# Designs tried in a protein design chat: VHH binders against Deoxyribodipyrimidine photo-lyase (PHR). Part 5

Target 1, 134 residues: Deoxyribodipyrimidine photo-lyase (PHR), of Oryza sativa subsp. japonica (Rice) (q6f6a2r38to171)
Amino acid sequence: GPVVYWMLRDQRLADNWALLHAAGLAAASASPLAVAFALFPRPFLLSARRRQLGFLLRGLRRLAADAAARHLPFFLFTGGPAEIPALVRRLGASTLVADFSPLRPVREALDAVVGDLRREAPGVAVHQVDAHNV

## First folded at step 1 (VHH)

Design c3n (framework vhh_7nfr_2)
Fold by ESMFold2-Fast, scan of step 1:
Structure c3n (fold): chain B 134 residues (1-134), chain A 121 residues (1-121)
Amino acid sequence: as target 1 above (134 residues)
Amino acid sequence: QVQLQESGGGLVQPGGSLRLSCAASGFTFDDYAMSWVRQAPGEGREWVSSISWSGGSTYYADSVKGRFTIARDNVKNTLYLLMDSLKSDDTAVYYCAKDLEYSSGWEFDYWGQGTQVTVSS
């Protein structure tokens, strides 16, 4: 089944080690690749001045355009990281690739996603890529 | 230049209290959310608390809820962490952090030098 890249820290398509890893896995198994981005509601609310929202929206538009240019399915979730396990199951994905983040809320969200998948989809492989230590 | 300068750390016995301060300069302080992040010896960084640009919303790690209070003074460009009922597990270097402008997670673009908090039995 497909390989899903859950984009967390490295919000770019160029020079993205986790995306390169996900692409390599997809190519090796002749499987589709999809990119997913999930907004964290609490961090967003903390800095929700119009200026910060503008930068986020421009970044997401750029990511969507870049993904379309590369013929990559791009999924945006506004309900947070809990949407990721549902996407993985819906697509029948074989593998979830995620960015490493040293930030505890992001780490806890990743651990919760992994826990959900171990219970509900134990055949799904989970890979975490730390771009700083590749 | 963005600068963040922490103070208020020190040695305290279990059950004690400390007040950390972070003096911010080089940016419009009241436009940004601010956070405290700590790093214990030999451990990775752990997010502790965040406060919105206005101070109207605060968030805490489960390990510190009910014991720590984050606050800010937008007139003085200062961030605070009031630490009560300190435990040995709270021993760490505490960093003041400026939230990244378009963060979709707890992401930071500037950090202070840190202040050491040691809770010793």
Scores: ipSAE 0.000, ipTM 0.141, lowest interface PAE 13.5, mean pLDDT 78

Design c4s (framework vhh_7sr4_2)
Fold by ESMFold2-Fast, scan of step 1:
Structure c4s (fold): chain B 134 residues (1-134), chain A 120 residues (1-120)
Amino acid sequence: as target 1 above (134 residues)
Amino acid sequence: EVKLVESGGGLVQPGGSLRLSCAASGFTFSDYWMGWYRQTPGKQRDLVADIYSGGSTKYGDSVKGRFTISRDNTKNTVYLQMNSLKPEDTAVYYCAREGDILTGYYEDYWGQGTQVTVSS
């Protein structure tokens, strides 16, 4: 089935090792590839300074345009990381690829998503790619 | 305490190059987006470039293809390589530790700035 790359912090399509890994898996299984990014829930977003949020959203919109140019489905969620397991189920994905990050908020979000998939979709493989140490 | 120290500014001729450096201390450098901003008198600060520790970058439209941002997480330093400089690039350049939703730290911290002047 399809491969979903859940983009966490490495918000680029060029020179992205996790995306290259996801693309390799999709090619090997002759399956589609999709890219997803999920923002944190509304209360967290509303407490962020407008300037920092603006920079993040502009970067993500540029990324969505780049993905469209490459014919890659790109999903931007504003309801938080919990939307990632729902996307995986909706697409019938075989594999979720995620960036490795030592940052606590990113690690906690990943742990929650992995836990959810183990309960609700135990057949889905989860791959973590450390772009810093490949 | 958060401390950012810029260096490498100066006067250069059109078409020349400069490399700015920003030495950071007082925080876990690899956890943050780091950026370069510039300001001319009477205008707001504009993003020149920013970079995350994983290598993701953003550039202002006027500098794409001419400037390159990079970082060295082992040295706690962020760099801006400025090539093909134009008179329009004349500004005070500021290093920033950027606030970010994903880290839960929303405040930007700034260096004192370094002057870049491009003139014949």
Scores: ipSAE 0.005, ipTM 0.155, lowest interface PAE 10.3, mean pLDDT 78

Design c5d (framework vhh_8dlx_2)
Fold by ESMFold2-Fast, scan of step 1:
Structure c5d (fold): chain B 134 residues (1-134), chain A 120 residues (1-120)
Amino acid sequence: as target 1 above (134 residues)
Amino acid sequence: EVQLVESGGGVVQPGRSLRLSCAASGFTFDDYAMHWVRQAPGKGLEWIGNIYYSGDTFYNPSLKSLVTISRDDSTNTLYLQMNSLRAEDTAIYYCARDSYDYVWGSYEYWGKGTLVTVSS
């Protein structure tokens, strides 16, 4: 089945080791590749300024356009990380690839996503790639 | 215009400590999380850590015991303190401004970098 890359840390298509790993898995299984980005809820002690959100949205629009030019499906979710397991199930994906992150909110979100998949789609493989260790 | 200027690099002997600085201008510094990233010769980018506008810090686990990140919002300056330097710490060190403070590893603006060479 398809491979889904959940873009967490590296918001780019070039020189992205997790994306290269996901692309390699998809090629090896002759399966489609999709990229997903989910906006995180804003924690009480961590908040983005209006200007930061504007920069992010402009960057994501450019990223989506670049993905379309490469015929790479790109999914943007504003409902948070819970959309990721739902996407994996909708696509019948075989594998979820995610960036390794040492950062607590990202780790907690990843653990929740993995827990959901273990319960509701136990056949899905989950790969974590440390882009800074390759 | 957003500008980030790193300084403090140079040639340093193994086992020594070094402090790098990043001078920021062209934006409200205390509204943004800031990152330190390095690139060793022939290798990819390695995230060192970041500091939020609140002062909260997060580090690459492989480097956590060797580095400290701090900021001075009154002077728009970001710092990286490095201890017990090793030959493998030889790299160009960059500071970067985060574009979204709960999306980790998202870098909008980078400095030109400062070279640190660890050799005898």
Scores: ipSAE 0.000, ipTM 0.127, lowest interface PAE 13.5, mean pLDDT 75

Design c5n (framework vhh_7nfr_2)
Fold by ESMFold2-Fast, scan of step 1:
Structure c5n (fold): chain B 134 residues (1-134), chain A 121 residues (1-121)
Amino acid sequence: as target 1 above (134 residues)
Amino acid sequence: QVQLQESGGGLVQPGGSLRLSCAASGFTFSSYEMSWVRQAPGEGREWVSSISGSGDSTYYADSVKGRFTIARDNVKNTLYLLMDSLKSDDTAVYYCARDSYDYVWGSYEYWGQGTQVTVSS
């Protein structure tokens, strides 16, 4: 089934090891590839949130345009990481690929996503790609 | 391996100036947005400023606008923060961060050790 790349660390399509890994898995199984991005809340940045949001939204529009040019489905979620398991189920995906991150909040979010998938979509493989492991 | 190293902090009197530097290695520096984030004792992190990969776009928190200037040197892989008219409220550890998409946890990675700025009379 389809492979979903949950974009966390490397918010780009070029020189992205996790995306390359996801593309390889999709090609090997003759399956579609999709990219998903989910916004994380940042309470420490409330005083500057509007400027960061503007910067991020412009970057995400460029990413969406680049993905469209590559015929790559791109999904943007503003409700947070909890929307990732719902996407995986909706697409009937076989595999979720995620960036490895040492940051605790990202690790905790990934653990919650994996827990949801084990309960609601057993059999979905989860791959974490560490760009520094080469 | 991505590495960021901050320097240039110190003790200054109100109204003084400091220049912070961040030496970057392990990635194509000019391809990434860079930011400065600070954390005062007992407070949360506060975004200060960001600069696009090319240097063509800069953004500032309202609290520092007109007093601070962010700059980069893509030949030397170095990020700068030029701080003028410093106030006691600017006292914090200043961190250099890759990716200005800092309300996405995964994008605001590879924080350095930080450099302490103390503004006191």
Scores: ipSAE 0.000, ipTM 0.129, lowest interface PAE 11.9, mean pLDDT 76

Design c6g (framework vhh_gocatamig_d2)
Fold by ESMFold2-Fast, scan of step 1:
Structure c6g (fold): chain B 134 residues (1-134), chain A 119 residues (1-119)
Amino acid sequence: as target 1 above (134 residues)
Amino acid sequence: EVQLVESGGGLVQPGGSLTLSCAASGFTFSDYYLAWYRQAPGKKRELVAGITSGGSTVYMDSVKGRFTISRDNAKNSVYLQMNSLRAEDTAVYYCATDEYSSSWYEDYWGQGTLVTVSS
């Protein structure tokens, strides 16, 4: 099935090692490649800073446009990382590729996603790529 | 202690160029989105340009093709190259961060640097 790249840290399509890894896996299995980005939720809506969200969303719109120009499916989720396992199951994906991050909230989200897939889709391979320490 | 320090502002004639620099300390620079904002007299603060941790850029419409944002992670610095400056570019320019990779957003701001475009 398809390979899904869950973009976390390297928010670009050029010179992205995790994306290149995901593309290589997709090519090797003659499968489609898709990119997903999930916004991390904040505990209180009233504490959200509108200008920061505006800048972030403009950056993500540029990424989506660049992906479209490359004929690469791009999924943006505003409901948080919990959307990722649902996407993997919906697409019948064989593999999830994710950026490694040392940041605790990102690690917690990765652990939760991996735990969900282990229970609900145990045949899905999960690859975590650390491009920042090499 | 997190600190952003802007430099490079000054007086320049219309059509001239300036490079603004922002030096960062006290955080893992390469993980952050970085942006330049400006505030002109009598106006609200507006986003001029931004750069993600991965190098993707965004610009306000009136500066596209004239301004270029870049970063140097080895020097913990972000830059704004401003060309073909106009009187309406006169403002205090601020450097700011946004930490997207965290479930908790934290926003850091510099003190600002004045850019005056006048003949």
Scores: ipSAE 0.000, ipTM 0.145, lowest interface PAE 13.1, mean pLDDT 76

Design c7s (framework vhh_7sr4_2)
Fold by ESMFold2-Fast, scan of step 1:
Structure c7s (fold): chain B 134 residues (1-134), chain A 119 residues (1-119)
Amino acid sequence: as target 1 above (134 residues)
Amino acid sequence: EVKLVESGGGLVQPGGSLRLSCAASGFTFSDYAMGWYRQTPGKQRDLVADIYSGGSTKYGDSVKGRFTISRDNTKNTVYLQMNSLKPEDTAVYYCARGDYGDYEWFDYWGQGTQVTVSS
């Protein structure tokens, strides 16, 4: 089944090692590739943080347009990482590829996603790619 | 590497005071807004106070008039002076950097410091 790339920190289509890894896996199995971005919900947004979030959301809109131009399915979720396991199941995906992060909250979110998939879709492979320490 | 290290938490009686400190490293401290957030078990993190790079401040409604945020750019430290503490202020208090950076999805957070207000 399809390969899903869960884009976390490397929000780009060029020079993205996790995306290249996901594309290689999809090509090897003659399967579709999809990109998903799950916006991590923040408990509160302040004026300064809202300005940074606005810049981020504009970047995601451009990213979605670039993905469409490349005929690459792109899914944006604003409800957080819990949407990722649901997408994997809906698509019947074989593999989830995710960015590596040393930050504890990101690692905890990834562990929760992996735990969900192990319980509800145990055949799905999960790959983490470290773009900085490949 | 961005690091935020909180200190100063503890146990106090209602009406007491505590001063929290957050030592920051790994970035140009004076360019960033800094903040304090708190979380009780089973609840989302709530804003306590923010201080912007220019020195202006913003407070959560429940702490206005009781808590004061300040910063010392020469020491790369942000402070939270907590006065007239109430049992409802019991929480883990987190220091945070107020900027996403380009494509950095999380505010950088410290590990938290426990504040318990009880008799």
Scores: ipSAE 0.000, ipTM 0.114, lowest interface PAE 13.4, mean pLDDT 76

Design c8n (framework vhh_7nfr_2)
Fold by ESMFold2-Fast, scan of step 1:
Structure c8n (fold): chain B 134 residues (1-134), chain A 121 residues (1-121)
Amino acid sequence: as target 1 above (134 residues)
Amino acid sequence: QVQLQESGGGLVQPGGSLRLSCAASGFTFSDYYMSWVRQAPGEGREWVSSISWSGDSTYYADSVKGRFTIARDNVKNTLYLLMDSLKSDDTAVYYCAREYSGYDLEAFDIWGQGTQVTVSS
């Protein structure tokens, strides 16, 4: 089935090693490639943070435009990392590719996603790619 | 040690020009979108312009489009803002900033100290 790249660290499509790895896996298995981005929602808004939402929207628009230009399906979730296992199951994906991150909340989110997939979709392969090793 | 350092600000008359520079160190400059953000007295920070890692794509706030040009030199690890037809409304401290490409989706994670631009008659 499809390969899903869960974008965690490198929020870019050009010169993205994890995306190149995911694309290679998809090509090798003659399978589609999809990119997923899951927002980690935070509970409060301040006037300064409200302005930061404008910058975030511009970044997400750039990602969506870049994905469209490359003919890549792009999924944005505002409900957090729990949407990723649901997407993997919905697409019947064979593989989930994720960025390696040293950040504790990202590691905890990845552990939760992997745990869900081990219980509910044990045939899905999970690959972590460390972009710093490129 | 990740660092951004701006220079090139100053006092200029309306209609004048300035060139801002930002020297980057401690990271792979060519891997990041870079931005200019300004803060006018008594106001919050306002995004001005962004440039892709290769320089192939540039983005501008409507208030500066056609007057400002963002550029980069990846060999020298330097970001530029060329400011033409300056207006009193352009008076602000100008910061260069690295766009965050990590999990938390914050637009910027590294900021310079800022350089003051004053447009006054």
Scores: ipSAE 0.005, ipTM 0.187, lowest interface PAE 10.6, mean pLDDT 77

Design c9d (framework vhh_8dlx_2)
Fold by ESMFold2-Fast, scan of step 1:
Structure c9d (fold): chain B 134 residues (1-134), chain A 121 residues (1-121)
Amino acid sequence: as target 1 above (134 residues)
Amino acid sequence: EVQLVESGGGVVQPGRSLRLSCAASGFTFSDYWMHWVRQAPGKGLEWIGNIYYSGSTFYNPSLKSLVTISRDDSTNTLYLQMNSLRAEDTAIYYCAKDYYGSGSYEEFDYWGKGTLVTVSS
């Protein structure tokens, strides 16, 4: 089934190692590729004041436009990482690819996502890519 | 230096259970994802499953309900519990370390030497 790339760290489509990995997996299985971005809950974003949030939102609009230009499905979730397992199940995805992050909230979110998929979709593979070590 | 040492293999009768161990040293075991892989005689490598540093596990669908992977970070040990062993489970079983944050359960940076499990009557 499809490959879903859960974009976390590298919010770009060019020169993105996790996206290249996801694209390779999709090509190898002759499957579709989709990109998902999940905004973390407000408490995690409290350090971002109004102008910083504005820059983030403009960046996400550019990213969505770039994805559309490449005919790449792009899903934006504002309710947080908990929506990722639901997307994986809805699409019947075979694989979830995620960016590595040393930040505890991101690690906790990934662990929760993996736990959900293990219970509800045990055949889905999860791959984590660390661009800092590549 | 990274070292992985598998143990617990041997000759077992069909229908029995068996627990394999992998003793890890030379790295911070609790920070890494670990995998079990096997190779049956005349066959290629078959991924069994993995366990994340958090304890969450993911299994090969062909083997689900027959195996359980666990870890003990206090003793740097990885385990593979196998139940209802069949002749087709005869294989060399390998413990493998995942490169921290790697993009694939097939991109392992270190492997053990393996332990042979023979299921025969």
Scores: ipSAE 0.000, ipTM 0.121, lowest interface PAE 15.4, mean pLDDT 75

Design d10j (framework vhh_5j56_2)
Fold by ESMFold2-Fast, scan of step 1:
Structure d10j (fold): chain B 134 residues (1-134), chain A 128 residues (1-128)
Amino acid sequence: as target 1 above (134 residues)
Amino acid sequence: QVQLVESGGGLVQPGGSLRLSCVASGFTFSYDSSYAIGWFRQAPGKEREGLSSISGSYGGSTSYSDSVKGRFTISRDNAKNTVYLQMNSLKPEDTAVYYCAAGTYEFDWSSESEYDYWGQGTQVTVSS
């Protein structure tokens, strides 16, 4: 089945080791590759939140355009990381690839996603790419 | 308590080099770190601008403003809990107070609002 790359903080398609790893897995099994990004809610003042969202949406627009140019399906979720396991199940994905991040909210979200998949889709392989160890 | 201390500023001639250091306390710069570090500067009568950032992600992702690309390099030494800004080919226009800042999960590395903690600044003057 498909390989899903859950893109976290480093929102780029070039020089992205996790994306290269995911692409290699997809190519090896002749399976599709999909990229997913989930918005992490962060408490800001309402006006500051609107400004931050503007910058984020511009970056995501460029990323989506780049993905389309490379024929990569791109999924954006606004309900948070819990939508990632649901996507994996809906696509019948074989593998979820995720970035390692030292940021606590990201690590907590990854742990929750992995826990969900171990309970609800135990056949899915989960790969965490840590460029420090590769 | 998070604190950042800049050092390495001073007077330098055009074409010269300086290395700024940002020493962090109250967190570690290992893969347990919750913080990305950015470098900003403010010249007299001008707005503060973002120059470079280094993230706490697995790859140590770096970003640079167009005004410093190819001349400045950001790096970190996790063992010393220090981030460096190596500044080469300095120009009079680089004269400013330089700040390091720490923040979490940035959407726009050049935005001051993404950074929760700031150092006191270090003066860099490029003059003959």
Scores: ipSAE 0.000, ipTM 0.130, lowest interface PAE 15.0, mean pLDDT 75

Design d10q (framework vhh_7qbe_3)
Fold by ESMFold2-Fast, scan of step 1:
Structure d10q (fold): chain B 134 residues (1-134), chain A 121 residues (1-121)
Amino acid sequence: as target 1 above (134 residues)
Amino acid sequence: QLQLVESGGGLVQAGGSLRLSCTASGRTYAMGWFRQGPGKEREFVASISYSGDSTYYADSVKGRFTISRDNAKNTLYLQMNSLKSEDTAVYYCAAGTYEFDWSSESEYDYWGKGTRVTVSS
C-alpha cells in the first residue's frame, strides 16, 4: 500500500530526510507517496501566540501549493494528530514515516499515534527519522 | 548548558557582503539574529523556525539579509548583502525552546556573546 509521510518537524519538501526516506520506501515498493500535516490542538501549543501560529499557517499554505505543483498528495488536518491513524487506515497504507521531534507535546502525540497503529493496524510499519541519526 | 558561538564578523565596506555563522553545542529549536548598534537598544534582525519553513525579517533588512540553518551541523547562518553603515553593530545569535520563529527577545532562552560587524563608508 501507499507510504504516508507525517510531516511533524521538517515542514519543507527540499532537503527533508524523512521525506527522502519515505520517497525511497515508496519507490522500492512501487507504491504511491502521500504527505500529511496535522495542526496541534491548543492543549499541545500552550505557549504559541497568534503571531507564531500565523507564520506556521502561511508556511503550510505555501507547502500545500508546492506539493500540488509536484503532483504529491498533501493532507492538512486541523483536528490534530488523532487524524493520522484514521488517514493511514483509510488509504490502506503499508508504512507511516514520521519526523523525530524532541518537543514533549509532539513526542506524546507521536507515541499515541504509534500506539494506536500498533493496536488497530499492526501490519503497518512505522519509521521514525531523526535528521541527526537516520 | 547550551552554548552558542558566533563567527564571521569583521570590517566591510558599504555595499559589501558578510556571512555570519552561529554554532550550537547541541540541538536548538527556533533561532534568530539580533543586533545592537552604538548607543542603540538591541533590535530584532531575523528569525527561522526549526524546520526552516518559516522566516521573518525586520523591515530594515528585508531583501538584503537571508537567514538559513543546517540542523545536521547545529549551525545558523545570516547572509548579509548590500551592507549599509546603519548595519554596524554587534550581532547576537539566539535560540528558543520552541519550534516556532520569534521576533521578541523575551522568547529566546540562550544567547551568544556576539560578533562585531563594522561597515565603513
Scores: ipSAE 0.000, ipTM 0.109, lowest interface PAE 15.0, mean pLDDT 77

Design d1q (framework vhh_7qbe_3)
Fold by ESMFold2-Fast, scan of step 1:
Formats: sequence, C-alpha cells, structure tokens
Structure d1q (fold): chain B 134 residues (1-134), chain A 121 residues (1-121)
Amino acid sequence: as target 1 above (134 residues)
Amino acid sequence: QLQLVESGGGLVQAGGSLRLSCTASGFTYAMGWFRQGPGKEREFVASISWSGGSTYYADSVKGRFTISRDNAKNTLYLQMNSLKSEDTAVYYCAADTEYWGSYSEEDYDYWGKGTRVTVSS
C-alpha cells in the first residue's frame, strides 16, 4: 500500500533522508507516496516566536508548491498530529515514515500516533529516521 | 536514586545472537540503548516509549535488533540478531523519568554502567 511521510523536522524535499527512505519503500512496493505535515496544537505553538511561526508557514506554502510540481500529494493539517492516523487509514497506507525531532511534545505526539495505529491498524509499519544516526 | 543494571553481554561469533537486559530500580518513562565502540563516541541504538507503542532504531541496526520492555518488572530488553564485528561495543541502558522516548543522549536522565559485547569475525 501507499507510504505516508509525516514531515516533522526536515521541512524540505531536497536532501531529505526520511523522504528518500519513504520514496524507496513506495517504489519497492509499486505504491504511491504522500507527504503530510500537521501543525501542532496551541500549547506547543505558544512557545514559538511570532517570526519563527511566520517563517515556518511561508516554508510550508513553498513546500506544498514544490510537491505539486513533482506530482507528490501533500497534506497540511491544522488540527494537529491526531489527523495523521486518520490519513493513514483513509489512504490504506502500509507504512508511516517520520522524522526524528528532539522536541518532547513532538516525541509525545509520535508516541500517541503510533499507539493509535497499533490499536486500529496493526498491519501498518512505522519507520523513524534520525539524520544524526544514518 | 534510580539505578539501571545491564546484563547479557559477552563474546559471540559474527552472525550470532545475544539478548541484553536492563533492570531499573524504580519507575521509568522512556528507555533506550546506546553503545560506544572502541575509539568512537557514544551513539544511539534503539529506544522505546513507556507504552511500548513506539520503537525507534538507528539505521545500522534496523531489521537486526528488537527493543522491548516489561513494565511489571521494570525491565528493558534488546534482542540482537545477525551480529556484525561493527556491533562490538559497550552497551548502555538509559532512562527518562519525565517524558517519552528520544534519540538524543541528552534527553536521558539516568544511565547504567554498561555491558560489553564483543563480536568476532
């Protein structure tokens, strides 16, 4: 089935090891690849500076345009990480690939997402990529 | 003070298997394994969330190592299969008492003293 790349840390399409890994998995199974980004809820966002948030949103718009140019589906969710398991199930995905993030709220979100998938879609594989360990 | 005690290390031939254990003297949230090979800095191997629902692996060990835990016994395991000479290292158990898992050494509050694994070709 389809491979979903949940973009967390490396918000780019070039020189992105997690995306390359996801693309390889999709190619091996002759399945489509999709990219997803989920904006974190207010408690996480309240710690971000206004300028940092503005920079992030501008980068995501550019990223969405670049993905469209490459015929790569891109999903942007404003309801937070809980949208990721719903997307995985809706697409019938075989695999979720995620970036490593050093931020504890992001690690907690990933734990919650994987827990949801383990209960409701136990056949889905989860791969996490840390650029410092590859 | 929380204490972590590793066991299960030893000498094994390339292609062999070992199971490491780490017992904590009290409650832990996230737990992980790090290793330090001869002449190298400490590197991440694998981590597991409190629920066991999330596991994370270094690319060099994916498909060969399996991390698991038994919360009733406060024990962490690392099943190591298809061992290679490059896996030779002192393996350290690490624990976080506040938050869920991480690849980053600095996110772990408590560390064991290590157990040595030697893989001969």
Scores: ipSAE 0.000, ipTM 0.093, lowest interface PAE 16.6, mean pLDDT 76

Design d2j (framework vhh_5j56_2)
Fold by ESMFold2-Fast, scan of step 1:
Structure d2j (fold): chain B 134 residues (1-134), chain A 127 residues (1-127)
Amino acid sequence: as target 1 above (134 residues)
Amino acid sequence: QVQLVESGGGLVQPGGSLRLSCVASGFTFDEYSSYAIGWFRQAPGKEREGLSSISGSYGGSTSYSDSVKGRFTISRDNAKNTVYLQMNSLKPEDTAVYYCAAGEDYLSWYDSEYDYWGQGTQVTVSS
């Protein structure tokens, strides 16, 4: 089945080592590649959140356009990291590739996603790519 | 680990110009970063107001609040890890402490501890 790249840290399509790893796995298995981005929910901060969300949404619009130009399926989720295991199951994916991050919230989100997949889709392989040390 | 330092504030007459600088350390701000840097201000007795932003990635996409659009310009110098705010046609109501802040775009609304703020620089517009 397909390879899903869960884009976390490196929100770019050029010189993205996790994406290159995912693309290599997809090519080796003659499987499709898809990219997913899930928004992390924050505590309610009305004025600050409005400005920060504006910054992110403009960046994501450009990323989505770049992905479309490269004929790369791109999925954006606003419900948080829990959408990632649901996508993996919906696509019948064989592999999830994720950015490694030393940041606690990202690591906790990845651990939760891996836990869900172990329970609900135990055949899915999970690969973590440490872009900082490569 | 991540640190932001503002400079360039001061006293200026109405109609004058100032350029603020925000020097980032502890991360590289370039076209491959998921970080964004924004400029904010807080006037006495008022809530903090967002003014402008620039992305590290996505070709340096910029945004401006309606209150400063056409008067203020944000730019970056990646080699110096610095973001600038060029302020033209300054008015007395622009008097405030100006802050730069950095955050990871994908986590910017999760935990405030992952948003990094400078100490601020005072801008006073008066005769």
Scores: ipSAE 0.000, ipTM 0.151, lowest interface PAE 11.0, mean pLDDT 74

Design d2q (framework vhh_7qbe_3)
Fold by ESMFold2-Fast, scan of step 1:
Structure d2q (fold): chain B 134 residues (1-134), chain A 120 residues (1-120)
Amino acid sequence: as target 1 above (134 residues)
Amino acid sequence: QLQLVESGGGLVQAGGSLRLSCTASGRTYAMGWFRQGPGKEREFVASISWSGDSTYYADSVKGRFTISRDNAKNTLYLQMNSLKSEDTAVYYCAAGEDYLSWYDSEYDYWGKGTRVTVSS
């Protein structure tokens, strides 16, 4: 089935190792590839959120346009990482590919997503790609 | 306009400690530390709200590093304890709006960095 790349760290389509890994898996299984981005919740934004969200959303808008130009499905979720397992189940995806991050809130979100999939969709493979230099 | 100057870097043995400082030329709000190891991408280390009441840490440094600030001196600090070879990097001070973020793109002002080398 389809491969979903959950974009966490590298907000780009060029020179993105996790995306290349996801594309390789999709090609090997003759399956579609989709990209998803989920916004993290407000606990990291104490005040003056408007400017931060504006900057982030402008970047995501450019990314969505770039993905569309490349005929790559792109999903943006403003409700947070909990939407990722629902997307994986809805698409009947075989594999979820995610960026590795040492940040605790990102790792906790990833652990929660993995836990959900292990309970509700145990056949889905999860690949965490650590984009290391060399 | 706003300038940030880091200091306190140097060579230290594994298990040792260093305190980094960052002095701003004017008023700041939320501030953070980021680092970049040789040949690696820049990564988040810690951030602190203007009041100092809220702090966020990268998982890799939690329990070992402490971020703090002295608003009267316009100075941000990073107390680094139990240093590991993996902590070797150029450490950057960053200043943003009045909210916390772990994304470097959301910080408006950056220092030039101070080098930390942890030997084994």
Scores: ipSAE 0.000, ipTM 0.101, lowest interface PAE 18.3, mean pLDDT 77

